# VHH binders against q9y6x5, part 426

Target 1, 379 residues: q9y6x5
Amino acid sequence: LPPKLLLVSFDGFRADYLKNYEFPHLQNFIKEGVLVEHVKNVFITKTFPNHYSIVTGLYEESHGIVANSMYDAVTKKHFSDSNDKDPFWWNEAVPIWVTNQLQENRSSAAAMWPGTDVPIHDTISSYFMNYNSSVSFEERLNNITMWLNNSNPPVTFATLYWEEPDASGHKYGPEDKENMSRVLKKIDDLIGDLVQRLKMLGLWENLNVIITSDHGMTQCSQDRLINLDSCIDHSYYTLIDLSPVAAILPKINRTEVYNKLKNCSPHMNVYLKEDIPNRFYYQHNDRIQPIILVADEGWTIVLNESSQKLGDHGYDNSLPSMHPFLAAHGPAFHKGYKHSTINIVDIYPMMCHILGLKPHPNNGTFGHTKCLLVDQWCI
Short names: E, the ipSAE of ESMFold2; O, the ipSAE of OpenDDE; V2, 0.75 times the mean of E and O plus 0.25 times the DockQ between their complexes.

## First folded at step 19 (VHH)

Design hc28 (framework vhh_8dlx_2; at its last look DockQ between E and O 0.77; V2 from the best seeds 0.00; counts 0 for: pae E 2.9 > 2)
Fold by ESMFold2, look of step 19:
Structure hc28 (fold): chain B 379 residues (1-379), chain A 118 residues (1-118)
Amino acid sequence: as target 1 above (379 residues)
Amino acid sequence: EVQLVESGGGVVQPGRSLRLSCAASGFTVSSNWMSWVRQAPGKGLEWIGDIYYGGSRFYNPSLKSLVTISRDDSTNTLYLQMNSLRAEDTAIYYCAKGGDYEIAFDIWGKGTLVTVSS
């Protein structure tokens, strides 16, 4: 009877979508479980960093996945969406599926959660799918439920990742109510499929399920562009990441590059690495470049071109538009309980508690989530 | 009136393909989980497969390579495509709407007979 946990992410699911759109299946899930209305994620509010923060409990500076695009000057290695498999990038932390499957009589399964197809500390998820965005939700669900139901040693921790509503949020923007209603209805139907399949397999009553996301989405506009080429010539720097947090590696004197950028736009903050606000917890890693540019909400940094995106994320993690939600159901969780907010790093120690795992050193606080759990007292 | 009406049955030669339809009225197919089931002469009910709210499909393993379930939301119709038909596929084929119970059906069609012969 070991405790089992399925962690599900629908990428880019902004917390207030839950209040502003219809989710009959998700609302039924919440009604019989718990809801955290806002999860304060980590800066920068990007996909790879925040998914790794969920499963490590660490700020980005501590787990080393500091952006979706990274460069290491010593090794000359590049990291990107299409070049993310080198364990070098991931080895600064130990994600929960590694800790889990190293325990006696346990294995882990993954349907495309970032990092689960990488051998981190020489350990890859016991069962996994190589990332491929063309693989349907149906196939991901089928594999995950098959592994939860049939594996020896048993799968006690499983992850499932889906690219929506992030992809559509970028394409349409969160303010496009017609298109986002259609997209979010599809997401709710897929949640219905998840729950129905778990019921049909006899897993629903004894499996703990967390449905969450990595970040939200804000509306962008062609009227809110910051043209970096208008402020600085390309020859003065190497661009590691562009928007909404640009990562700048100077090719000339750093102070000169900073001075060319500092007055580029009133809608962009320019930080020397040592001057990045402490509240971001985004300073103490060699992968963070000497200068970062942080656009204001809804502003896009461009290289003298228009932007195809109508929605984006990556902004200041204090912004409500960047916050996802968390819902959970299962024997570990109360039923019908709503909680206002937690930090995204708090999810890791909670998951470790549910699974009976000793957490690695992390930035989460178990006390922030104890009111969600039946075996804990709120006060 | 809540109703399921199957059609497309008949006599078919072995090795051929056949597509069954299930027209739904009084409810929305995509708002429910739906199923195909068959009953061969003198046998119990045999589950063929399901389609869920978001279109995820799950099949009886013994039939998976032979069948495909689909739906058309614009016509509120469920389909069963059957390929490489064999004499043992002779049965009455039913569509069903899932009910309140996790594996129970609350509405059944009248069925359509498929005879694989000759």
Scores: ipSAE 0.444, ipTM 0.805, lowest interface PAE 2.9, mean pLDDT 93
Fold by OpenDDE, look of step 19:
Structure hc28 (fold): chain B 379 residues (1-379), chain A 118 residues (1-118)
Amino acid sequence: as target 1 above (379 residues)
Amino acid sequence: EVQLVESGGGVVQPGRSLRLSCAASGFTVSSNWMSWVRQAPGKGLEWIGDIYYGGSRFYNPSLKSLVTISRDDSTNTLYLQMNSLRAEDTAIYYCAKGGDYEIAFDIWGKGTLVTVSS
């Protein structure tokens, strides 16, 4: 039988939650598998970009999902959470479920993973759920596990997505120990549900499972706000994305807009597109706007309207607070092994290896994950 | 000290509904996955459904439309709602606590008898 892989994402699961809270079920999962303590995600550290990086192995400039909100000046199209179904946005890359499905006697399944309900390169997952945040984890888990168990052609790659602890992180802030303890307990219990369901169906021993996340969460405050309206008239630009990385489309001369913003706050870096730091790999795409603003950790860019978020993400991808973790279990993985750090783009070539797929050109390094795999030499 | 106690069984007419209760002591229901199982006369054990740690519920497909499992954390009680009962639903109903890797169930109730008869 061909190898099978289930990729699970708990949105906004910051890596150090594992150190600061108790996760009995996840710890058992890790004990019998592997853990990568920190995963360096891609800039910007947002949901759609990073989830697409996981399944493509590409930086955002390469796969074209450069934010949760995007604008294309040529076509005048907009991308947002409520408008993400146009293949135009996704077709600059080939996600792994498409690659998998193009193989003989294989199919892919998806439960709410970003991009999985969109035909990409005229291919959509054989089994998928239209995104609906109201759908319970139970229903998602039920569907994904039944597809893994009973499908023909067999589902060999599946994705499962859940919106927590991200939503709660935004609401309460990651430093709210009382509320976040409750939320994270629920997450751990859901991991327990996942494991139990797999065991009950007889999938546990033969299925490779990766549990990871797209980004972390940093504490925000009403005392750490950057009001753009204090620096520049709103009529001088179009705001494509706001915080903590603002995408600015000037309506007047770019230089003039830049000059008005460059000294707006000591807690915000302002970049012309050509001056964006190379380490971000966030320059070579037309969907990146002419000016970007990057707030310091914990600072929120606002207009006159105040933000109610107590936690946020999207900041510099070198910040530990933005980093998720990766845990894995299954025939492909060692037992009881812990690894310090990988890049989020490294997950793609690893998954391709596990599934026996030829990877598309990507930015990942397979060598970074060799120590996790039983069939590889750990140098 | 650690035990499960089923209640709510009895004689009911076909088409009626019945709710069974399972009171747990010595452990927390919400911290465990729990199951309902039944045994009809002369038959083996039949799995009815589970409620997992996070509250996810899974049912025997043959019974899914007729049963609902729930729990009350405040009273540490597991419930089985049964609707449209049939004669073939006559059985001893057990609640059980999920075990570990080696054992499916580590704690059982004594069971409660449900008799469906006209």
Scores: ipSAE 0.199, ipTM 0.655, lowest interface PAE 1.5, mean pLDDT 94
ESMFold2 (binder alone), look of step 19: mean pLDDT 83; pTM 0.832

Design hc29 (framework vhh_8dlx_2; at its last look DockQ between E and O 0.75; V2 from the best seeds 0.67)
Fold by ESMFold2, look of step 19:
Structure hc29 (fold): chain B 379 residues (1-379), chain A 118 residues (1-118)
Amino acid sequence: as target 1 above (379 residues)
Amino acid sequence: EVQLVESGGGVVQPGRSLRLSCAASGFTVSSNWMSWVRQAPGKGLEWIGDIYYGGSRFYNPSLKSLVTISRDDSTNTLYLQMNSLRAEDTAIYYCAKGKDLEIAFDIWGKGTLVTVSS
């Protein structure tokens, strides 16, 4: 039987939700597979960048999706979650579904993972859904399992993306126990649906399944606002992205803009691009703007408006609140093993190993994930 | 104490619609995967469709456009909506509770008879 892999993301699933809420279906999945309790993601801890890091094994500066909102000064192109289809943005890396389906007798399928509806290097996922957040989990599950079960050449790599608990985490905040309990119970039920369907189709025993996320969520508050308009007039810069990492394109002398911002709030750090901490691996791409503002955890950068969000992400990737988890089950994985941490970029070389693909050059370390895999010497 | 009780069967004219109910006791419907199955006179069991823990639904392809499964958590009740009924839909209709995360059923109702006659 050829190796097959389904990669699932529940957006914004903070690692410590696993210990603070009940997940009977996910816990059964983990019990018969593996858990990585914390995945250290890439800075900035946003949706598009981290989903692309999972499937490329690259830091954001290397794969070119450096934020959910970007600007390229040479081409004057803009990127956003409503304007994300231009291959220009995605072509600085080769995601795993492209590499997979270019192998003989292999296809890839996608139910809405970021980038899978874009022709990257002139190659689009063999089977895919155009992104539409109104499409139910039921329909996404039906399509992905149909493609896994009925395609020629066979689908050997598939992805499934769901917007929760991220959407509700933004709306309620991660500390709203009542609303988040309801949201997380629904997600656990959807994991039950996934597993049950795979069993009913006879796929469960020979399909490798990874359930992970891109980032966590931290609590925000109307008491923790950084008012950018109090420090600098709008006419001095173009705002490319706002919070919690603001991307600032100066309209006047860069040093003058920096000086107006550097003492704006004790709850944000202001960096010239060359001064961004090396541990972020967030300097060496033209899409990273000349000045970035990095808010402290739980702080929101605003433009003289109150924030409607009660939870957010994008903060420093050293923060445990920004870390997702990874669980996996299938013939490649041990049963009942827990691992403390990996880097999110390590997922890519592990997936390439499972699928028998040669990884492109990347920032991941296969050795970090060897203990999850039955065919590897852990010690 | 675990029981499933179907109701809503009876005689109905071709082309009409009918909604069957399955009242559950001793367990929570929405915490389980549930199924509808029917048996026409002199025939074997025919699977109609399932509803899973999170509400995902899957149907027999031959019936997909004719039926809808739903549930009501406040009354702990599973439903089967049948539209455009035909004489061949005459059968005993059963609801069944699936075993948790398995492909087998562990509890069946006694069934409700639906007769489609002109």
Scores: ipSAE 0.591, ipTM 0.859, lowest interface PAE 1.8, mean pLDDT 93
Fold by OpenDDE, look of step 19:
Structure hc29 (fold): chain B 379 residues (1-379), chain A 118 residues (1-118)
Amino acid sequence: as target 1 above (379 residues)
Amino acid sequence: EVQLVESGGGVVQPGRSLRLSCAASGFTVSSNWMSWVRQAPGKGLEWIGDIYYGGSRFYNPSLKSLVTISRDDSTNTLYLQMNSLRAEDTAIYYCAKGKDLEIAFDIWGKGTLVTVSS
């Protein structure tokens, strides 16, 4: 039988939550599997870009999902959370569920993972749910596990997505111990539900399961705001994305716009597109706007309206607060092994290896995950 | 000290609804995998449904449309709502606390009898 893999994402699960809160179910999962303590995600550290990086192994400039909000100047199209169904945005890369279906006579399943309800390269997941945030974890779990158990051709790759603890992180801030303890307990319980369901269906011993996240969360404050309206007239530019990385489309001369913004705040770096630091791998795509503003950790870029968010993400991907974790369990993985750090793009070649798929060209390094796998030498 | 106590059983007419309660003591219902099981006369144990740690519920497909499991954390009580009862639903209904796959359940109630009769 072909190997099976379930990829689970809890949005906005900051890596150090594992150190600061109790996760009895997740710890049991880890005890019998592997843990990567820190996963360095891609810049910008937002939901759609990073989830697509996980399943493509590509930096954002390469897979084309460069933000949660995008604009294409040629086609005049917009991408947003409420407008993400146009294959135009996704077709610059091939996600693993498409590869899984095209390379082998296998099926893929998806519950709410970004891009899974869109035909990409004229291929959509064999089983999927249209994104709906109101759908319970229970229903998502039920569908995914039933597809894993009863599908023909068999589902060999499945994704499961949940919006917490991200939503709560935004609302309460990651430093709110009282509220976040409650939220994270619920997450741990859902992990318990997942494991229990897999065991009850007889899937647990043969299914590879990865539990990870796309990004962390940093504490924000009303005292740490950068008001762009104080620096530049709104008529001089179009805002494509706002905080903590603003994408600016100038309506006047780019240089003039840049000059108005470059000294707007000591807590914000302003980059012309060609001057974006190479380490971000965030330059070589037309969807990246001519000017990018990057707020310092914990600072929020605003217009005249104040932000109500007490936590946010999207910052420099080198910041520990932006880093998620990765845990895994199953026949492909060691038991009781902990690893310090990998890059988020490294997950893709690992998953391809587990599933016996030929990976598309990607930015991941298979060597970074070899120590997690029982069939590899750990040097 | 550790126990489950079912209540709410009795004689009901076909088509009626009934809610069973399971009061737990000595442990927290919301922190455990809980189940409802029934045994009809002369038959083996039949699984009705589960409620897991996070509140996820899973049901016997044959009974799904007729039953709902819930819990009240404040009273540490498990519930089984049954609708449109039939004669074949006559059984002793048990609540149980899950443990592991080897032994399944480590704590059982004494059961409550439900008789569906005209």
Scores: ipSAE 0.695, ipTM 0.883, lowest interface PAE 0.7, mean pLDDT 95
ESMFold2 (binder alone), look of step 19: mean pLDDT 83; pTM 0.830

Design hc3 (framework vhh_8dlx_2; at its last look DockQ between E and O 0.96; V2 from the best seeds 0.78)
Fold by OpenDDE, look of step 19:
Structure hc3 (fold): chain B 379 residues (1-379), chain A 118 residues (1-118)
Amino acid sequence: as target 1 above (379 residues)
Amino acid sequence: EVQLVESGGGVVQPGRSLRLSCAASGFTVSSNWMSWVRQAPGKGLEWIGDIYYGGSRFYNPSLKSLVTISRDDSTNTLYLQMNSLRAEDTAIYYCAKGKDYEIAFDLWGKGTLVTVSS
């Protein structure tokens, strides 16, 4: 039987939640599998970019999803969470579910994972749900497990996505112990639901399951705001993305715009596109705007309106608060092994290995995940 | 004491609705996998549906349109709503507590009899 893999994402699950809250179901999952304590995600640390990095193994500059909000100056197209269905945005890379379906006697399934309801390279997942945040986890779980169990050709790769604890993190802030405890308990229970359902269907022993996230969450405050309107007139630029990484499209001379912004706040770095630090791997794409503003951790870039978010993400990907975790279970993985850190782009070559797929060129390093796998040497 | 106590059973006419209750003691319903099972006269046990830790519910496909499982955390009670009852729905209805991460139950109620008759 061909190997099977279910990739699960709980959006905005910060790695250190595992240390600060109780997760009996997830801990049981980890106990019989593996844990990567910290996953260094890609810059910017946003939902669409990082989820696409997981399934492509590419930095954002390479796969082309460089933010949740994008603008292409040539085509005049806009990308947003409410406008993400144009293959134009996704076709700069080949996600793993497309690669999987190009194999004989294999199909892919997806429940709400970013990009899975879009035909990419003229290929869409054999089974998928149109994104709808109102659809319950139960329904998503039911569909994904049904497809894993009954499909022909068999589903060998599946994705499952859930919007929490991200939404709550934004609302309450990650430091709200009372509210976040409730939310994280619910998440743990949903993990319990997942495991139980897989067992009930007889899938658990043969299915590889990865539970991970795209980014963490940092505490924000009304006392830590950077108001751009105090530094530059709105008529001088178009805002493509706002916080915590603002993408600026100048309407006047770029240098003038830069000079107006460069000293706007001591808690914000302003970069011309060509001066963006190499470590971000966030330069070589036309979708990256001419000027990028990067707020310090916990600071929010605003215009005239105050931010209502008590938590946010998108900051420097070296910050621990931005890092998610990875846990995995199944025949491909060891039992009771913990690993300190990997890069989020490393997940792709690992998944390709598990599924027996030839990976497309990617930025991941297979060697970083060898210790997680039973068929590899851990040196 | 750890126990489950079903209630709400009785004699009902065909086409009517009935809600069964299962009161739990000694453990928290919302923290456990719970199930409804029934046994008709002369037949084996039939699974009706489950409600898991996070609230996910799964039903017997043959009964899905006729049943709804719910729970009340404040009263630590499991419910089974049944609609459009038929004669063939006559059975003893049991609530059960599942074992964590196993396909087994570790606690059963005594059951409540539902008789559907004209």
Scores: ipSAE 0.783, ipTM 0.914, lowest interface PAE 0.5, mean pLDDT 95
Fold by ESMFold2, look of step 19:
Structure hc3 (fold): chain B 379 residues (1-379), chain A 118 residues (1-118)
Amino acid sequence: as target 1 above (379 residues)
Amino acid sequence: EVQLVESGGGVVQPGRSLRLSCAASGFTVSSNWMSWVRQAPGKGLEWIGDIYYGGSRFYNPSLKSLVTISRDDSTNTLYLQMNSLRAEDTAIYYCAKGKDYEIAFDLWGKGTLVTVSS
């Protein structure tokens, strides 16, 4: 039987939700598999960049999806979550589903993972759903399990994406225990649906399943706003992305724009591109703008407007509030093993190992995940 | 006390619709995966469909265009909507409570008879 892997993301699932809320179905999944308590994600801690880092093993500067909003000055192209299907943006890396389905007698399937409905290097996932947030979890689960069970050539790599708890985390904030308890209970029930269905179809014992997320969530407040209009006139720059990491393209001398912004707020760090901290691995791509503004945790950069969000993400990737978890179950994984932390880029080489794929050059370290795997010796 | 009680059966004309109810007591329907199963006279059990913890639904392929499973958490009740009924749909209809993470049921209702007759 060829090795098979299902990669599942519940968007915005902060690692400490596991300790602060009840998850009977997820805890049963973990009990029979492995848990990584904290996954250190990539900066910027946003949805598109981190989902692409998982499937490429690359930092954002290397895979080219450097934010949820991007601009390329040479081509005059804009990228956003409403305008994300041009392969131009995605072609700086090769995601795992492309490598997988180019192997003999293999195909890939996707239920809405970012990029799976784009023909990257002229290759689109063998089976996929066009992104539509109105499609129920039931329908996504139906399609993924049908493809895993009935495809020729067989689906050996599949992905499933769900928008919660991210959407509710933005709406209520992570500190709203009443609403987040209800939301997280629903997520746990959906994990129960996934596991029960895989057992009913006879897939459970031979399918490797990873349940993870891209980032966490932090509490925001109307008392923590940074009004950019009070510091600089719009005529001096083009705004590429706003909050919590603003991307600034100067229209005048870059140093003059920097000087107008540097002391705008004590709750915002202002970086020239060459001064971005090395630990971000966020410098060496033309899509990264000449100046970035990084708000402190829980602060929101605005253009003379109030914010409607009570929770947000995108902050410094050293912040525990930005970190997701990873759980996994299947024949490749130990049972009942808990691991403290990995980097999100480490997931890619681990998945390649499980699937028997040669990884493309990447920033992950296979050694960081060896202790999760039954066929490896820990050092 | 833990039980399942089906209702809504009876004699119905071919081509009509019927909704069956399954009232649960002693446990919460939405905390379990639940199923509808039927048995025609002199035949074995035939699976109709399931509804899982989070509301995901899966149906017997031969019936999926004719039936809909739903539940009402406020009344702790499972429903089976059947449309375009045929004579071959004559059966005793059961609801059942599944065992967590097993292909097995640990509680059955008494059943309700549906007779489709012209």
Scores: ipSAE 0.646, ipTM 0.883, lowest interface PAE 1.5, mean pLDDT 93
ESMFold2 (binder alone), look of step 19: mean pLDDT 83; pTM 0.836

